VHH binders against Outer membrane protein assembly factor BamC (bamC). Designs and how they scored, part 38

Target 1, 338 residues: Outer membrane protein assembly factor BamC (bamC), of Kangiella koreensis (c7rcp6)
Amino acid sequence: CSWFSAKDGTEDIDDRYMKSQQDLELQVPPNVKQIEVQDRYRVPEGVIITNRNAKGKALSLDPPQLLLVGGDGVREDSEQSHPTVWVRHQDTPFMNYVSRFMMQKNIPVISSTEKQISSDWISDEDEDIFSQYIGSYNLDGQRHKVTLEIIGQNANEVAVQARNTQSQRLVDDKWVTMNTSKTVASQFLNAFLGFYDTERTKEARERILEEGTINVSLGTNSQGQIALIAERDLIAIWEHLPSVLEDLNLSVSDRDQSAGIYYFNVKEPETGFWAWLWGNDETNAKVDMEPGDYQIHLAATTYGVSMTFKDEEGNLLDSNLVTKIYPEFAASFKSRGK
Short names: E, the ipSAE of ESMFold2; O, the ipSAE of OpenDDE; V2, 0.75 times the mean of E and O plus 0.25 times the DockQ between their complexes.

## First folded at step 24 (VHH; framework vhh_6qgx_2)

Design bb4 (from a3 with S30R; at its last fold request DockQ between E and O 0.42; V2 from the best seeds 0.00; counts 0 for: pae E 3.0 > 2)
Fold by OpenDDE, look of step 24:
Structure bb4 (fold): chain B 338 residues (1-338), chain A 124 residues (1-124)
Amino acid sequence: as target 1 above (338 residues)
Amino acid sequence: QVQLVESGGGLVQAGGSLRLSCAASGFTFRDYIMAWFRRAPGKEREFVAAISWSGRTTFYTDSVKGRFTISRDHAKNTVSLQMNSLRPEDTAVYYCAADSYGYYFDHPSRYDYWGQGTRVTVSA
């Protein structure tokens, strides 16, 4: 809202910015349900599975091994000697999520296999890992190693166990071995489960969004170069692009998924005396491009995926050409997102 | 302008070592997970190694575990790949990549920026 107030006087533009009086607290109208900014890290309203059968073990002042069962499909395996949960999981390797968790939380990893990931020392700097989900464990002056392991698997579930393998405390500037704790393991597991739930939810949302129409606009990539912007995630665009190219009678010659690059060929128009009579309009490129080899570079942006077009040599296509082909690509993407 | 520039590739004999380097510019380096990928002749690009924002977390593809080491230097905005005990099967073009989210860092997924690659050839 450009408040162009017309008043006359030479008042120095600089002073107006400073005098911006804090306008009255936008009173949220009573009926506006406070959009609870769902803290990105909302602990899934998971059923805190309290180990009901803590029969007979001495009142360990240790906070009850509360496994935060995040979301539908997590159940505690109370028969295990270490914190263990069964997690509903069917699609991607489960340990991928563990790896992602470790990466996201900057947890040092000593070993990683298909069934197990072991951390290096988790110190006070990593306290946020625990505090985010279960509360602040006073890790002051302590460091811990933890392991997440798949100890069971069925068609629909994976059993994941957490172990605190080593613990030390700092005494007189020396690390001294201390007893490991199931509590530490449980907290770590809970932290992971929270992460897992969040990631799964995000993935689900992305999938839902993928089912909708893909809108493509003319814009710029992160480098300020002209590009088509598709309002979907990179995976979705990557998966749809071959179909789009096919739809436009463009031939995919190669692809580099890791680089986000598609290579495609524009066929020479069938030139011949009969081409105008029998030339199946169906075989000609539906885009006004010169015959040759081209590249599409995909990159994630704030608004979606940028598609940057390049020639065989890797040079940017002319902005006019990109603008020219934009409607055809946009139409094709829109038709397939249905 | 965002740039990832790989260097250090070349010809090396089996059992030899190379150190690849990637110089990053044009973006906030500390806000990205850095990774190395490689593409061998006739194969798809595959994950090699990744390093977290802080550099504390590293992951490797199985075939390079114990031989390759990924590191990063925030002061220089560089990511490096020390490759030891090289094998003919390590022959590939190696690419540096940057990921702001780390989503599927070890699989073809969301990477924001890529280098042009540097060729590594290991001769038997």
Scores: ipSAE 0.626, ipTM 0.879, lowest interface PAE 0.8, mean pLDDT 79
Fold by ESMFold2, look of step 24:
Structure bb4 (fold): chain B 338 residues (1-338), chain A 124 residues (1-124)
Amino acid sequence: as target 1 above (338 residues)
Amino acid sequence: QVQLVESGGGLVQAGGSLRLSCAASGFTFRDYIMAWFRRAPGKEREFVAAISWSGRTTFYTDSVKGRFTISRDHAKNTVSLQMNSLRPEDTAVYYCAADSYGYYFDHPSRYDYWGQGTRVTVSA
C-alpha cells in the first residue's frame, strides 16, 4: 500500500518508506530516529524519474533534464527561465526542508536566508550519495554552485527554483569558467524533490503515530457554517479521513488535496429477509443519510480543522442532518486514535 | 562512556569575542553531527549552530549569522564556536550536542548526547 494514490516516479520511495517503517515498528519498541539513521546512510534515494517525456526548452544548449513532478501538491512552472516547481505549502517553514537536505547530503553552504540557500562548489570529488542525483557527465571534471530559492508563495503553495549560478571545468589542472547549466539546476532540484517527498512522507507517518485519539466536536467553520471540528493539523485529518469513511461503510469516490475536498458515496441500503439472513446490513452506511454523492471540505481554523459537509452539487447540508450524523463520525475518529 | 566537555565561557563586554570549545569522547566522533544550543534566562533551549559530519555544511540561527562560526577538528575530536561582536542578547548557557541521525539538527529533543553547558555573559 503506497502513501501516494497516483502512479508516478515516486512509487518505489513510497513503498520502501511504508514497508520499512511498519516492519520496524512492529518488531521493536518505537525508536524511529535510530532505525531511520541506519537505513538512511546505506540506502540510496532512488526517486529520480528519468524516463518521462521531456519538457525542456527547445533552444537550450544543454540536454533537457526531466523534473521530478510527482505526488500530491507538486506541479511544474514551465513559464520560468530556471527549473521551478510549485509545492503545496504546509504550516511549517518550507526552507527547513532545504536546510535539512543540505545537511543530510553534506552539501557545502555559503549563504542561507529565509528564502534562499546557496551552495559552495560541488564537484566529481564528492563521492557521496549526492553525486547519484547530479549525472556523471555534469560532474566529471566539473564543479558547480547551485541555489535553491523560494520565488513565489501564497497561503497554499511555495514556488521553489533551482539555479546553477557558477560552473567551471578542469583543464590541465586548472579550473576555468564554463557556461552555467539548466541541466545541473534540474538535477539538483530533482535531488531535493526526491529528498523532500521521502522526508515529508516519513514525517506524516510519525505525526500520525505520535498524535493520539482524534476528538471531534460540532462547531462552525470560518464562514459560520455548521462543521465538525478537530483539534489536529490538516494533514493528520486528511490522512485519517478515508479510514473513518470506510469504518462507516461510506465509499471514497475521489479527493482533491489542493482544494481540501473528499468526495464520498452513500450506497442504497440492503433490506429484506435475505439481507437479514446473510448479514448484509453490516455493509450498509452507518450514518442516517440519503443515498447519493457528498463532499467534505477541510479547512484550517483557529483551533484546528473544520470539516464542512456538502451535497453532490456543492450545497451545504442542512444543520439537522450534520447534527444527526455527527455522533458516528466522532465515534469513528475517536476509536482510531493511536 | 560518552562525554561532551565544554569550555571557554565567561564574562565579556558587548562587542567582544569568546571562543567556546567542546571535547568529545566515548563515541566515533566522525559519525556524528555537532551543534551548539543556548538557554537564556527564563527561556527555552534554542538552536545556535550545527555542523555536518564532514564539516562542509554549517547552519546558523539568524541572529548569529556572520558573527558566529562553528568548526570541528577530527584529529582533536572537538567542536568549536567562535563568537564575535557579542551582544547582551547572546547571554545564555551554551550547550554542545551530538547526533548520529542529523535530520532535525535544529531540534534539541532529537540530539543523542549533551554537554553540561558553559555560561556566557555579555555586559552592556
Scores: ipSAE 0.499, ipTM 0.841, lowest interface PAE 2.1, mean pLDDT 76
ESMFold2 (binder alone), look of step 24: mean pLDDT 87; pTM 0.890
ESMFold2, fold request of step 25: ipSAE 0.317, 0.355, 0.303; ipTM 0.767, 0.784, 0.762
ESMFold2 (binder alone), fold request of step 25: mean pLDDT 87, 87, 87; pTM 0.894, 0.893, 0.890
OpenDDE, fold request of step 25: ipSAE 0.541, 0.401, 0.014; ipTM 0.846, 0.777, 0.310

Design bb5 (from z1 with T107N; at its last fold request DockQ between E and O 0.70; V2 from the best seeds 0.00; counts 0 for: pae E 2.8 > 2)
Fold by ESMFold2, look of step 24:
Structure bb5 (fold): chain B 338 residues (1-338), chain A 124 residues (1-124)
Amino acid sequence: as target 1 above (338 residues)
Amino acid sequence: QVQLVESGGGLVQAGGSLRLSCAASGFTFRDYIMAWFRRAPGKEREFVAAISWSGRTTFYTDSVKGRFTISRDHAKNTVSLQMNSLRPEDTAVYYCAADSYGYYFDNPSRYDYWGQGTRVTVSA
């Protein structure tokens, strides 16, 4: 409920990515409390990315890539003979993400099991996006086979190991065997971890958007009075109502959280030349109500929350009026998930 | 108008082979991941095989691994399913599907386009 408070907080924990894109020039405070769910998939500092264009890569002897390490749900297991990380993960079979990575990045696969996926030959002659993240040193005139395997798992972590199982280099138009490389394995593991983080972030965003979708129906409150009904908890409705009012061009004039009341204003409509010409003034109220001050009383019910509309004196609004404005409110609540 | 047209279904003895084909039109074939699904009587559609837009990456449901091979031909805009060592439990209507995103390649609700299906019956 942070932003319902009149004074405290500037944090946006659940939709940090979306709000930071929206408000880049605003807010100077440096620290926001870490969210235990949404930030555990971030790639740690030290990740090296390469250019995005796989075509035209030249021979390179770049330094070995650093393995991803971080406090945001990825930690290195340096006791293993091959690049291995523990990834914070639960809820779904982890190998689904490995198979999706292979498919999405168009990586050739020669075998797949519940714990292991092995690639066929990969080289810089491939035109998929994968080669953009592995560095020119390890594919320039070379080809490799790599395996990703789950080597350990507990309630909230999965140990993912990458192995470079075969390597060859091109000599006089013939592929000649060369030693396998932990650098190639690390680069492949980093590519997967970047993909995994991106997809888990997208899934988290989709869950937040779906949870933000609020279906509202017309019904009655516990006192039998006409009200809008939502099957969500009181705090969720309290948090979302200001954005709904803003979406409808209604101004919040005051709020009393202990009483569960929002006060809002319907302004006088613009009736001038521009409103007539374009059909809508973008600042006019999007509901057909008389200008004035109104109240919305929130109360918990056995099946959710009721929203009862009242005039400035606290008298119940006519049921015909509530029925008339209901569609716009319902649409605005529903668009929160869009 | 998008079309996915399956062919090659029919009746075959257990242990036999069939090759299904799906002709695609009305969209840029190279930009789509292609898949085969099947539906046995009274069951939901289940994933059979998928192939990436380039053809380099394939995945199969466990019951068909080693017996079925998915492939695609960009020149003919077709995806094929070679089905060998057929068993009675492979009896189903087989559907060709296409998806431009391809992330949930084994989830039928995530596919953009579907064919009408071709029936495969495997007799004991």
Scores: ipSAE 0.359, ipTM 0.779, lowest interface PAE 2.8, mean pLDDT 75
Fold by OpenDDE, look of step 24:
Structure bb5 (fold): chain B 338 residues (1-338), chain A 124 residues (1-124)
Amino acid sequence: as target 1 above (338 residues)
Amino acid sequence: QVQLVESGGGLVQAGGSLRLSCAASGFTFRDYIMAWFRRAPGKEREFVAAISWSGRTTFYTDSVKGRFTISRDHAKNTVSLQMNSLRPEDTAVYYCAADSYGYYFDNPSRYDYWGQGTRVTVSA
């Protein structure tokens, strides 16, 4: 029932709904087992992108040091005495994101440098910062200072460490020093990482919308294998690719962001191998591929992002096939930029 | 109508102090991050300071850290910039800005509203 929202914003509260006489209590037929609506609000299982092939140790989701693997390219540095992650990062200064996080969450800042940001006291009023991503951390009667610091950097990654530098508890209306906690640091880091991931994703989407057209060319990946090269950053391509696949009537079956892999299915053509050529609205794949499961491996290159196509077994697709599907992919990438 | 009106600019000697004020009207002040930007002659507009909704979080450009203080008054719908130890390089037109989003507080393109600016001249 297409609720025609009338133009003039006045919700004609059709009084008819109010006059709906309480019809007789729908007596659930005796044999219908009361579906115990287990009110368990399944927290949508955050797509734990388990980096299957992540060169780095996947962030442990096991308590107490649950570092949320926020987004592509985050790996835990377990050798550090404090919660530390390596984050893939190449463009905007990383600490800008930390600053944004602090601002967004109304966290008071004592000091801010290019490598370090230190909070002032985070108290009960800020409990939501910790509960939002990992779970409830009871800050009742406690306050904490935390620091995020860049402790390492390479060409493509930044190592970020969280430290709980001071902690106090309220006792008889006096703040008393208590031991610092790695848990507090980890929770804070996780909160940040969640923010970071969200922010990066948003930025990528915005860029796609603004720049409109993604140019795709036929080239080679870093291994010299035939690939499609998209002239955008990895995040942008990652975010755009589902739409492209959808546009081509390809079904995304799975994705591994940490590995940069999309899994998609080519459906069996309903009627006629050539239906895709004749533009019929048919649910058939718009690419000349055999029905089955395939993979796209994304990797950053000097010229953009390489998209390497593989079969279900992980074998490289034939160069002729990639060449054949190239125009369709290129066209799809280009069309959505408008 | 949305208005941001800056005041407090003027001529000051190096080492001196000024207090800029920005009066906001026409929008829900509490729902915005407030910031100060400045534009020096021949330069682009640059971020100076920002303050969060609650006023708990403040950020400064490096060159003004320890010298400038941003504050806000919700009762008066004002944001202020206390400028101490002024230097000739601080000479600029200073602008008040409001951002409802708050994520990109150092990016001028993200701000929704701007004042007309107030001129600060620091003489050597």
Scores: ipSAE 0.714, ipTM 0.911, lowest interface PAE 0.6, mean pLDDT 80
ESMFold2 (binder alone), look of step 24: mean pLDDT 87; pTM 0.896
ESMFold2, fold request of step 25: ipSAE 0.291, 0.357, 0.324; ipTM 0.742, 0.786, 0.769
ESMFold2 (binder alone), fold request of step 25: mean pLDDT 88, 87, 87; pTM 0.898, 0.897, 0.896
OpenDDE, fold request of step 25: ipSAE 0.517, 0.383, 0.017; ipTM 0.831, 0.768, 0.295

Design ko1 (from z1 with R56S F59S Y103S Y104S; at its last look DockQ between E and O 0.02; V2 from the best seeds 0.00; counts 0 for: pae O 14.4 > 2, placed apart)
Fold by ESMFold2, look of step 24:
Structure ko1 (fold): chain B 338 residues (1-338), chain A 124 residues (1-124)
Amino acid sequence: as target 1 above (338 residues)
Amino acid sequence: QVQLVESGGGLVQAGGSLRLSCAASGFTFRDYIMAWFRRAPGKEREFVAAISWSGSTTSYTDSVKGRFTISRDHAKNTVSLQMNSLRPEDTAVYYCAADSYGSSFDTPSRYDYWGQGTRVTVSA
């Protein structure tokens, strides 16, 4: 049946999908500002079924099209009369992404509000070649107006609805009104969702890389005692500190999160021919500290977190010692973003 | 190599108008989203307006909607900002910027190329 025939250009979609997947697997360099991320195009799991070049018919044969969801953070709202999805979202105003989508795809805009954006005519004869990348909502000889609207919102989700508000087909070089289509609306919504997923993925990777780069300075805690200062929240430092200690060949012996304390051990250095032979000297502590047990006390400050070093008995370490070991700790914290 | 050269800044009375212009060279103008940003004294650079590759799509920050109009001319490789009903809070250095990707047109760090700026002062 024509309803189930393969859509032209399926190989192009597959090529874009494979290319995007390969780009992601190239272990992109950790520098977020240097990373070039190929937009990931979500490939439909089934054939997109739309009427092509329907002419002269009073009724459209355009079947309903299922919305494509990536499974994570997107769910369909089947009770709505128009294609609608709930999207997990917080922080940035959601309509910013709709505006970015329209701008990037060169979609002409008639009106824009804080909850709705409406296009002018979109067709396969759009002036800018980039409009062709927003999906298969354009059909030869047709043009459509579409609207994206926020119809619901809670703390963690936004309901976005697409509507095809006007449609025309080209008959003998004249535009003739035709019935609007939920399939066109679904195609438009899918194109937006693909864009949104790509943008959120890129932003998430950038945030991960930025949060992994922890700059540590030498300063004082709220009691005026020498400490290492990080401009990150307490939970972030708490979660990263074990990796820093491991990187410096220091073993975590215990921790008390309610008190904000990590306990660690500095091992006796191994030297001599036998240590060289087995490579055991490569596991020696990377900081110049006396062997023994130590504590790191974390406390929130106005601008971040202080890390105060203490000996086994809870006495402050000498400021000269803290100053001496600081560079290795700072370097290890900084490498977390690489 | 790449150049974005702004012009049209100056001193104007509140309620007045100015037209900023940005001449682009050294890149394929048609392939770029163009934008205007501004930096007020003591503040960070902020988004003002952007225009798509073809000029068919524009976006504005809320404080300038209805007062400012961005446009582009592919024949002259220029982007312009018509600023009407100017207010003292519009006082800033205005920058022209170009970005080939366009997905974050309101984010300064995403722009490939920047002009040196043109000063606009709006007096009470």
Scores: ipSAE 0.068, ipTM 0.648, lowest interface PAE 6.0, mean pLDDT 74
Fold by OpenDDE, look of step 24:
Parts: sequence; C-alpha cells; structure tokens
Structure ko1 (fold): chain B 338 residues (1-338), chain A 124 residues (1-124)
Amino acid sequence: as target 1 above (338 residues)
Amino acid sequence: QVQLVESGGGLVQAGGSLRLSCAASGFTFRDYIMAWFRRAPGKEREFVAAISWSGSTTSYTDSVKGRFTISRDHAKNTVSLQMNSLRPEDTAVYYCAADSYGSSFDTPSRYDYWGQGTRVTVSA
C-alpha cells in the first residue's frame, strides 16, 4: 500500500498579509490641496419613490401634486386662468364621475348640468372630507363654493376646469365675504382627480375580470422601437402588469404611474446557470434575462398599449432579448385573464 | 361591501407566539397583495409584512425577520401572520391591508383597504 506522499509543496500562503503592521500614516504632503470633496458626490438621493399616492389618498397640497401627466392620460392646461386639466376619457359621460364624487363625499350640489356641477357651501364641518383628499387645507371658520366644468372636448379627452366661485369666513358669528382662491379650486380638482383615478382603476379591474385573456404581440411603440403590444387599455394593463411580473418571478421594485413606468428586478439564480433556466425553483425568474434592474414603459397606442423594455440606465433592451422574453410575457398575460 | 376583519390578537408573554388572521370579503382576494401593518402607542403606523398575489413573494420589516411569517389561503380568503418570539416592542394594534398594484409593499398609502385592527400586547 505505497503511501504516495504527494509532496506537492502547498506553499503556505504566507499569512504575511495578516501581519501587515499599520504602516506609518501616509502623511499627505503639505502642498497637496485638500481635494474639497465637492458636494457633487452626494449619493444621488435614492429615486424618490414617485408620489405613489396617485390614487387620491392624502395628496400633499404643498406643492400641489400636479395632475398625473403622461401615462395616466391627464395633462395640465397651463393656458387657462383657472386650474384646468385635460383628461383622457371615453365611453361614459364624464360628469357622472363628478356627480359620484360629490355624492360620495357628501358635498351639497346646487346645480348639475351636462357640463357643469356647482357645489353649495362646503364648510368646516366638511373638513374631514377634505382633509382626506386635500391634505392640510384648513377650512376652519371658512366656507367655499366650487364648480367643476367641462370647458373643452375632443374625441378622446375632456378639459375640466375648477373654480372657487364664492368664499366666506366667519367673523363674530357672521359670514363675511372673502376673496376666492385658485388654491381652493386646485385642491378640489385634485381631490376629484384622485377619486376619478380610483374609480377608473376599479372599473378597469372589473373589465379585466370580465373580458378574460389579454393578447400580447410583438410590435413597435410610437417611436418605432421594439415593444410588446397588449390589446387593452392603459389602465387595464397597468393594473395587470404586476401580476404578470409576479407570475414570471420578477419583482416589482417601483412604479411611476404618471410616467407609465414599472421597475422590476430579475433575481440572481441561487445555484448554477442551469437552475436558472430549468430549475423547478419557484424563486427563479421564468424569463431568460440577466440579473438586474429593468424598466417597462407603458404607452397607449392605436392598437393597445405598448410595453417598451429598458435597462437600469434607461437604455432600450436589445431586440433579440425582447423577442426572447415575449412568449413568457404573452403566456402570462393570457393565463391570468382566465 | 369590502371588509377586512382581523382576529387572533391578545396578551402574550415575551417569547410567546400568536397567530393573527384576517378574513377578506367584498373584493377579489386573489388580485390583491395582502399586508400587515402595526401601530404602537404614540407611534406611526409601520409596515410589518406583505405577501404577493400567489404567495410566492413575501416581504418583512427587518425587526420581524425570522420571527414572523405571513401566509395566505385563497380558498378561505384569509391572510395570516404567525408571530413567534414576541417582544415587548411588538406591542401594537395590527392591521390587515390589501393592495392591488404590488409595488412598494411597505408604503401604507398604497393599500386600498384596511381592517379595523387587532390588539397585540406583549408583556415583559
């Protein structure tokens, strides 16, 4: 039984690095001007999680959250003298939503037409209602009348304007007229828009459940870039996409509804290259993507909603990669619609 | 009508265990992320745990990691929070919440529906 003493001289990795005696403090030569660490290297304040409260919950009024612009189908009309937004709207009379808002918030209505709804006095007694939507606006000792009016309409949008028509303050137990405020109007408009968004979202969810499967195809976005095209409205896709991403074992890390952007993470596979692709581990991504952070940009098109994929830096993903992941996304969209 | 009804709260000694349950009704349970939040006396409501639609993904606040487990039962429309190794600092009213979007689990403002809460008291 010849003891092959493999004298392979495993050179004792000289623990010398552990003995690294604290060499003398490198004295910065006197003439080396202290590189003023210019404030430039401030760790970019983490991506301020976009005001995720877009759904009308306690909107900080300072600064007034501007209307959801872009992906949400709301844009400000800055040319108007009063708070005005263009809202993407189809199918049902827009003023129905205003009516529902007024009713839900128990706001008294003086007049209601197809184009305008006017409130009666909204007093401090209603502060709780306003505080839920408008935030820190103090109505104590004040009462206000507001109107919402459709001031424009096109094929796909309505322009809605808010006006504070009358305001009074209580002085010595008497109501005294005070100046109206665009701030009051803006706050009211924002409150409504929050409600509107919530209602539209609910409706979209219901439609998804009723309509069944969402068909997804390969196509191009409005810029001619490769994208997945989903045959539903923007709100429906927005509501459905998190479920799809979960189904694919992708983690939603953030979202910007105003911009129509989802952020998601591809997890690193736990063990081995093949486990990633074929492993039954429910924890691995079900798409052939490199681990990292990605973006999906949603935009309404004539054919549905385009989903444009980007990397962490905001660069377009390679067309081949998008083509590669297309079947998985398409399958996921179809499966959950049933 | 949407309802979230919490149960299982009570008084427990430090080191003990409780299981909270939340029964959901009035909405499509499977389409929502479910979460637990808590509010201690004099403190703001804070995130505790969340579970994704399918239950495949869970998230926890750091202070409860390894001690708390969130789960859901689609057949019963319930979400549960198993709390082990309880500490006095876990004393709070625990709230069940539902979110349809699924991003940023730890943000209370995202959640659409809330329960009334169940009180958990951990004695030293």
Scores: ipSAE 0.000, ipTM 0.241, lowest interface PAE 14.4, mean pLDDT 76
ESMFold2 (binder alone), look of step 24: mean pLDDT 84; pTM 0.856

